# VHH binders against RNA 2',3'-cyclic phosphodiesterase: the designs that were tried, part 12

Target 1, 188 residues: RNA 2',3'-cyclic phosphodiesterase, of Aquifex aeolicus (o66967)
Amino acid sequence: MKVVRAFVGFFTSKSINEVAERIKKEVDLKIMGKWVEPQNVHMTLQFLGDITEAQAIEVIKNLQEISKKNIPFRIKYKGLGVFPDVKRPRVLWIGVSEGANKLTNLAKEVARLNAKKGIIPKNSKNFVPHVTICRIKSYDRKTLNELLRKYRTVEFGEDEVNKIALISSTLTSVGPIYTVVEEFYLGG

## First folded at step 25 (VHH; from j3 with D52N)

Design i5
Fold by ESMFold2, fold request of step 26:
Order: C-alpha cells, then structure tokens, then sequence
Structure i5 (fold): chain B 188 residues (1-188), chain A 122 residues (1-122)
C-alpha cells in the first residue's frame, strides 16, 4: 500500500525565513540540533502522518472547500516558544500574535473536515500557531531560558495567509524534500 | 487500526535490568516520534523518554537519564527501552505512545498501548 508523509500548511515569506540562522549564531552552539534552512521554514496547521492516495484526494477536496470559505488575513510573528514544554524542549518555534485566532480557527476547520472523512480523529484541543526553527538535540538550560525571555515580546515580521496546501515530505540522503501536492488560494 | 503492544515487563530486584519492547502496526512507524510513558500506582502519567523518527535524537526524563536507553528498529516496527539500575521508584505500568507533541495541538500522545507492568522489589 502506497502512503506518503504529509501535512497541511504553508511556507513562510522571506520576512522570517532567516530567523533560524540569526538565532543559531546568537546562541553560539549552546543550543545544538537541526536548525531549519530558510527554504524549509513553514507553518504546519495539521500533521497528517501517513496517508494513502485516496486520503490525499479527500484532503485536497476539503482544502478546496475551506479555501472558498475563508479570506486572506494578516499575521504577525512574535516571540519564541518550545514544545512540548520548557522541561522537555524538543522544538524551538516562532509564535504568532496578531491573527493567531484566525490561524487556530483555520486549523480546527481543516482537522474537523479531515476527521469527517476518516483521515484522522478530530482533535478537540486548541491549536497553537507556530513556525519551527530548530529541532533541538542538546541545549544549555540557562541559554534557552534567557533566549525565551529575551524574545518574549520581540516581533520578527509579518505575513499574509492567503493560501493553504497539502505538502508531502520525502526523506533523502540530503534531508527532507517538501513537495506542494496541491494548494488553494483563500477566497478573498 | 493503529496498534501498539508492549512486552518485556516483569518483576526484578533493585539494581536489575529489563528490556521493554513495543510492536507497532497499522501505521507507518518510521514517520512518527515515539515515547515511553509510565504510570506508578496512585500517580498520573510521567513521561520517560522520546525518540525521533530516524532514531538519532533521544530525550530522557531527569529521573531515568543515564540508566535508561530508548531505541527503535524501523525495519521491525519496534520501539525499545533498555532499563538498567532499576529502583523501586521505577515500579509502574509502562506505555508505548505515538508522540504528537511538536505539532501544537496540546495533545502529547494520540495512541497508547495497553502497557507492560514493571515491578522492582526485593
């Protein structure tokens, strides 16, 4: 059975795609891991995991319907956070201030429609909008805590959310390759 | 559809070792972060360890660091936890879990196994 690893989301604009490189230099090896390259910086609204071609077709239909019911909106990138939490930091990410509620509602609509088609269970928790900049392998506790404090109120840039896409990832010897399977512009 | 089946638990004296296994089926195991989570009597779930899809990033709770080793064999769809220098405080039901914590939905684990009991006593 043919499956792909996929998510629903969009790639970020040039306004924040180099933040990972800047912060990597600032922490000077005290936070080590895989820092996201500019071309790979993206927002994931829903990780789908492994889906079949039939499931991908249904996701595409759902995204088309969602795109018709939503208009473009502005977001502002602000602050840094970690998942799952500061005691278990695995992922360092950029947050969203303005437009966060609209992103959360969009992500919940995506998840709701995909669950109705049996693609994944509906998630009842609220989505926290985020853009991953580093997958952490090791870190200095003081450096990480100070970084999170320093950037709590820093704005990194802004973006217009004007499309949503089904994106697949393929593991290669040089890292993941992301392919836009299908994208839809929001209805305006 | 998704199934996670733990095994390898048992009774062991303090200082002993056990190796837990988790057989995964019904999904593409190599696409997911995987975690071990334990529940001691009268306590809520406690995260133990996490491993990324390729297996090159591992994470441990402070209470087990240096004593436990998480690993995976993606060809066999199996997750492992090697537990050394076991203490009575490690007594718990150990669960294999599919980890979704990095995706921003507030739910750390979307599927759990039935658990395997580890009992450390004299």
Amino acid sequence: as target 1 above (188 residues)
Amino acid sequence: QVQLVESGGGMVQPGGSLRLSCAASGFTFSYYDMSWVRRAPGKGPEWVSTINPSGDYTYYADSVKGRFTISRDNAKNTLYLQMNSLKPEDTALYYCARDMAEYGWGTDYDHWGQGTQVTVSS
Scores: ipSAE 0.780, ipTM 0.893, lowest interface PAE 1.1, mean pLDDT 90
Fold by ESMFold2, fold request of step 26:
Structure i5 (fold): chain B 188 residues (1-188), chain A 122 residues (1-122)
Amino acid sequence: as target 1 above (188 residues)
Amino acid sequence: QVQLVESGGGMVQPGGSLRLSCAASGFTFSYYDMSWVRRAPGKGPEWVSTINPSGDYTYYADSVKGRFTISRDNAKNTLYLQMNSLKPEDTALYYCARDMAEYGWGTDYDHWGQGTQVTVSS
């Protein structure tokens, strides 16, 4: 049976979709990598890795259940961070202030139901809401540290979280191609 | 049924070289970041190196930068670590790990191999 690379999440509004290009210009080649194109800016709630068609059907059922238990909510985008940590920065991301708790709870419920079906391992850790803007290839440490300090309290915009989706990704030489497999609006 | 099996360890004198391999099965290897992690005697795990799915982004701990090279062959489902200019402090059990550290869950690795021993001694 065919497998796809997939995640659960949603695409952001145009409120923040050009932040990656602005930050890229500001750092002026001192942080190099794959900066996320506006149309690809998204929130990943749970990376699923490789899933079969049968597993995708179960994820879709879980998302439908979750969508009925949640109503739309506002989030505010604030600050910059890195994963895994500042000593090993691989991903530069925009954080969430308002609504972060609701996003964390939503991600935990997605993880719980998918783990119950054996699609992903059980996970008791807390989710950190984030929107990736750059996959870092190389960086100047002083520049990165200054960038993180400068933006710690900066607000980039806001969104209403009103849907969740199963999204597949295909990595190509020109970047990822995303396909919404199925989406559900919160609150029915 | 994720399986990661390391090999290529052994005993070598300081300044020597070894090449580690990790055979991956039970998952779509090319979809995942992969890491080498080592555990010296009496110590906790120490991250060594990471490589992205396509292999064009590589990352190294400061202690190994310039001496170790991570690579992958997605057609053979194999991860490699070329270790040159080995030092006694490189002595450790080296693990292949499937890396999840970029997804915001605080879990760096979701699957590990059994490890392969590297011993650097005069």
Scores: ipSAE 0.805, ipTM 0.900, lowest interface PAE 0.9, mean pLDDT 91
Fold by ESMFold2, look of step 25:
Structure i5 (fold): chain B 188 residues (1-188), chain A 122 residues (1-122)
Amino acid sequence: as target 1 above (188 residues)
Amino acid sequence: QVQLVESGGGMVQPGGSLRLSCAASGFTFSYYDMSWVRRAPGKGPEWVSTINPSGDYTYYADSVKGRFTISRDNAKNTLYLQMNSLKPEDTALYYCARDMAEYGWGTDYDHWGQGTQVTVSS
């Protein structure tokens, strides 16, 4: 059975898609890795891992139902963070201030409907909305700590969350290639 | 069903070496970050090392940096941990884990093996 690597999410607006390049320039090689290209900047609500075509069809049905039950909403991008944590940073990401609770509720709805597919355990209190801008290979600790402190109060831009999609990824030597498998606009 | 099976543990003297293996099945191994996590006597779980899907990004806890090497063979669905210059404080049950920590859900690992015991003593 053919499988794809997939996630549920949406791509961000042009207003924040260039932040990765700006920050890459600012840190001047003291944080190295794979900086996300503007066209690939996105919000992941749920990473699905490997799913079959049959599972993808089920996810698409769930997204269609979720899209009917939710209305568009505004989010504001603010601050930088890392996962898993500052002692072992692997990804650098942009956070969300306004609209974070609505994103968390949307992610929980997605995860709840997909949970019978063996996909990431639902945790209604723990989802942290984020947009990855760099997969870190190496870093200077002082530079990273200063960057996180500097940007804690900085707002990068905003989006209207008006759609959700099933997106597949193909890993290549120059980074992931993303394909929108199916998307649904939030219906109000 | 996702399965992770560790092997290669044992008893060694300080300064010795061991190579741990983790056989993965029931999922597309090459799509996932993988981690080694250890649990020493009287302590909670301690992250040891992580490797990304392609294997070109590796991460190590400070306590093992320079002594341990994580690797993977995606054709064999196998994760490895080469442990050199072993110390008594490396004594622990070592787990292979499928790593989900970058996705913001507060659960670092969604599947674990049963672990393999490493004992460093004289």
Scores: ipSAE 0.813, ipTM 0.902, lowest interface PAE 0.9, mean pLDDT 90
Fold by ESMFold2 at other seeds, look of step 25:
Structure i5 (fold): chain B 188 residues (1-188), chain A 122 residues (1-122)
Amino acid sequence: as target 1 above (188 residues)
Amino acid sequence: QVQLVESGGGMVQPGGSLRLSCAASGFTFSYYDMSWVRRAPGKGPEWVSTINPSGDYTYYADSVKGRFTISRDNAKNTLYLQMNSLKPEDTALYYCARDMAEYGWGTDYDHWGQGTQVTVSS
C-alpha cells in the first residue's frame, strides 16, 4: 500500500506570489534558507502527513462536501510572522487580516471531517492562517526582529478563496514538488 | 499506530558524551520534522533540537548549541541526538517527538516517546 505526503489547501494569486523574492533581497543574506518560488506560494489549511490512497479518497469526499457548503470569500494578506515562535523561527510567513476567521472556520471543518475518518485529528482551538515564504536555515536575530516589526501592519495584497484542494508533495533536495490531486470550487 | 521509542540514556560524568536513539514506527518517518525535548526534575518541557525531513536543516536551543548534534537515518527510521560536553544541567528525561509546529495549529508535537533518562553527575 502506497502513501503520499499531502495537505489540504490552495495556491495563492499573483498578488503575493513575489513577496518572498522582495523580502529575500531586502534582508540581503541575513536570513538564509529556502525562499518559496512564486509558483509554489500556497496556503496550507491542514497538513495530513502520510496518507494512503484509501485515506486520500476519504479526504476528497470530505472536500467535495465542504465545497458545496461554503461560498467564496475575500481575504487580505497582512503582516509577517514565524513558526514556531520568535525564539526558534523555522518558517517565515505572511498573515491574513480580513477573512482570517472564515479561513479558520474552513480549516476546522476540514480537520473535523477528516478526524471522523481517522485522518490526523487537530486539537487546536484556533488555526493561524499563513502563507510560508521562507524555510529558514540560519538568520541574524536583529534582522529578523526588525523585519517582523517593520511589516507588522503592511498589507501585501488580497485574494478570493474560491477553491480547496488535496495537494501531494514530493520532497526533493531543491524543495517540495506539488501535485494537485483533486480540487473543488466553493459553491455560490 | 505511531510509536516512538527512545534509548541510549544513562549516567555520565560532567564532560562526558552520550548518544540517544529514537526508533520510529507506524508512520512514514521521512515525511516529518522530528524534535528532541527534555524535562528536568521540577521543570516543564524544554525544546532541545529539531531536524527537517531530509535532515539538511537542523535547529538547536541556545543552551545546547555546539555540544549537541541532531541527526536522522530515514532508511532505519531512527532519530539521533549526539550529546557531548555534558553538564549537570543537562540531567533530564529526553523525549523524541513528531514535530507539527510549522502548520499553524498551535500544537508543537502530536506524538511523543516515553523518554530516556540522562543523568550527569560527579
Scores: ipSAE 0.820, ipTM 0.903, lowest interface PAE 0.9, mean pLDDT 91
Fold by ESMFold2 at other seeds, fold request of step 26:
Structure i5 (fold): chain B 188 residues (1-188), chain A 122 residues (1-122)
Amino acid sequence: as target 1 above (188 residues)
Amino acid sequence: QVQLVESGGGMVQPGGSLRLSCAASGFTFSYYDMSWVRRAPGKGPEWVSTINPSGDYTYYADSVKGRFTISRDNAKNTLYLQMNSLKPEDTALYYCARDMAEYGWGTDYDHWGQGTQVTVSS
């Protein structure tokens, strides 16, 4: 049985899609890795891992239900962070200020419905809204710490969250390729 | 159902080497970051090393850099940890873990094996 690597999320607007390129130039090789191309900049609400076609159908049904219960809302992108933490930085990301609570609630609803169907384990922890801009291979610690401090209060742009999608990813040697499997517009 | 089965542990003298293996089943191994985590006597879990899905990005705790090498064989669904220049403080139960730390949910690992014991002693 065929499986795909998938997540629930949405692609960002042009307002922040080029931030990765600007930050890459600013750090001048002191943070190296796979910097996300503008067309690939997105928000992941829930990584699903490997799912079957039958599971994808159930996720799609859950997203349709969720889209009917939510109206579009504005978010503001602010600050930089890393996962898992500053001592083990593997990904560098843009955070969210305005609208963060609404994104967290949306992600929890997605997780709850998919867990109820046995597609993913139950998850009671809080989601941190984020947009990855670099998968870090190597870094200078001083440069990273200064970057995180410098950008703590910087706003990068805005989006209207008006849709959610099931997106598949194919890992290649030059980076992931993303395909929208199905998307739903928020609107109640 | 996700299964992770570690092997290759044992007793070794300081300065010796061991190679740990982790056989993965019940999921698409090549889709996931994988980690080694260890639990020393009387201590909580300590992250050791992480490798990305394609295997070209590797990460190490400071205490093991230069001595341990993480690798994976996606065709065999197997994760490896080559452990060289072993020290008594490396004595621990070593776990293979499926790593979820990059997705913003605060959960570093969603599945663990039973572990394999490594004992470094004279």
Scores: ipSAE 0.790, ipTM 0.892, lowest interface PAE 1.0, mean pLDDT 91
Fold by ESMFold2 at other seeds, fold request of step 26:
Formats: sequence, C-alpha cells, structure tokens
Structure i5 (fold): chain B 188 residues (1-188), chain A 122 residues (1-122)
Amino acid sequence: as target 1 above (188 residues)
Amino acid sequence: QVQLVESGGGMVQPGGSLRLSCAASGFTFSYYDMSWVRRAPGKGPEWVSTINPSGDYTYYADSVKGRFTISRDNAKNTLYLQMNSLKPEDTALYYCARDMAEYGWGTDYDHWGQGTQVTVSS
C-alpha cells in the first residue's frame, strides 16, 4: 500500500512569512534548530500522518464539503508559544488572537469528518491555532523565556483564511518539501 | 492497525545498563515523532525522551539527561532507549508511544505499547 505523509492546512501570506528569519537573527544562535523558510510558513489544522490514495480521496471529499459550509474570515497573528510546553519546548510558534475560535471550529470540523471515515482517531480536544516558525534542537532557557515574555502581546500581522488544502510532505535532511494535493476556497 | 511492542526490560543493579527496543508496525514509522514514557509504582506517567522522524532531534527529561540515549532505526521500524548509570528511581514500566504533541491538539500521544518492566535493585 502506497502512502503519503499529509496534513490539512494552508500556507500563510507575506504578512508573517519573514518572522522566523527575524526571530532567528534576534536570538543569535541561542535557540537553534530548523527555522521555517518563508515559503514554507503554514498553519496545520490537522496532521493526518500516513494516508493511502483511497484515504486521500476521502479527505478531499470532506474538504470540499467543509469549504461549501464555511465563509472566509480574518485572523490576527499575535504572540509566541511553544509545544508541548515551556519545560520541554520542541516547537516555537506564532499564535492567533482574532479568529482563533473560527480556526478551532474549522479544525474540529475537519477532524470530525476524517474520523468518521476512519482516517484518524476521534478527537474531542480543542485545537490551538498556531504557525510553526522553528523546530527547536537546542536552546538557552533564559533566552527562550525572555523571548516568550517579550512577544506575548506583539501582533505580527493578519491573514484572511479563504481556503483549505490537503498538503503532502516529503521529509528530507534539509527540511520538508510540501506539495498541495488539492485545495478548496471557502464559500465555494 | 498500529502496533508498538516494547522489549529489553529486566532486573539490573544500580549503575547498570539496559537497552530497550520498541518494534513498530501497522503504520509508516518514519513519518512520526516517537517517545518513551515511564510509569513508576504509585506514580502517574512521566515523559522520558522524544525523537523526531529523521532521528537528528532528541529530547530528554532532566531526570535522565546524560544517562539515557534515544535512537531509532527507520529501516527496521524500531525505537531504542539506551539506559546507562541506572538508579533505583528509574524502576518503572517503560512505554513506547507515538508522539503527537507538536500539532496543537493537547494530546501528547495517540498510541502506546504494552510496556516493558525495568527494575533497578540491589
């Protein structure tokens, strides 16, 4: 069975695509890892893991249904955070203030339909909207804590969420390569 | 179906070493972050270590840093934990887990193995 590594999401606009490079320069090697290149900055609504061609067809059908039931909406990017938590940070991300609830609801819709088709397990947890800017390999604890505090109330920009896509990724030694398998405009 | 099967546990004296293995099947192992989690008697689960899909990013709890080494062999679909300088406090049931903590859903692990017992005692 041929599989691809895939997620549901969308790529961000220019408004925040350069933030990773700016933050990387500011921390001056005290937070090291894979800093996301501007063209790869995106929001993941749901990681699907490994899916077959048949499962991809079902995801595409679900995204088409979701796109017809939702209209475009605005989001505002604000603050920095980490996953899983500040004691064991692995991913540094940009958060969302305005529009966060709409993103959470959209992600829950995606998760519900794909779980109904058996593509992913059922998930009752709420999604935290985020845009990854660095996969952390090593870090200075003081530098990270100061960065999170400094940027807690900083706004980075805005986007309109007007489409959702099935995106495949190929993992390479220099980072992932992303391919849009199918995308759908909201309200269409 | 996703299967994770741990092995390599046993009884050792303080200061000893063990190597745990986790055989993965039913999914594309190389696509996922993987973790070791342990549960000591009377305690809840404690995160031990995580490794990314390619194996070049590794993370450790402070309690094991410098003593344990996580690794993976994607060609063999196997996760490893080399445990050196073992202490009585390392006594626990050790689980292999598929790690989902980076995706914003608040759930750290979506699949677990049955665990393998490590006992450190004189």
Scores: ipSAE 0.831, ipTM 0.908, lowest interface PAE 0.8, mean pLDDT 91

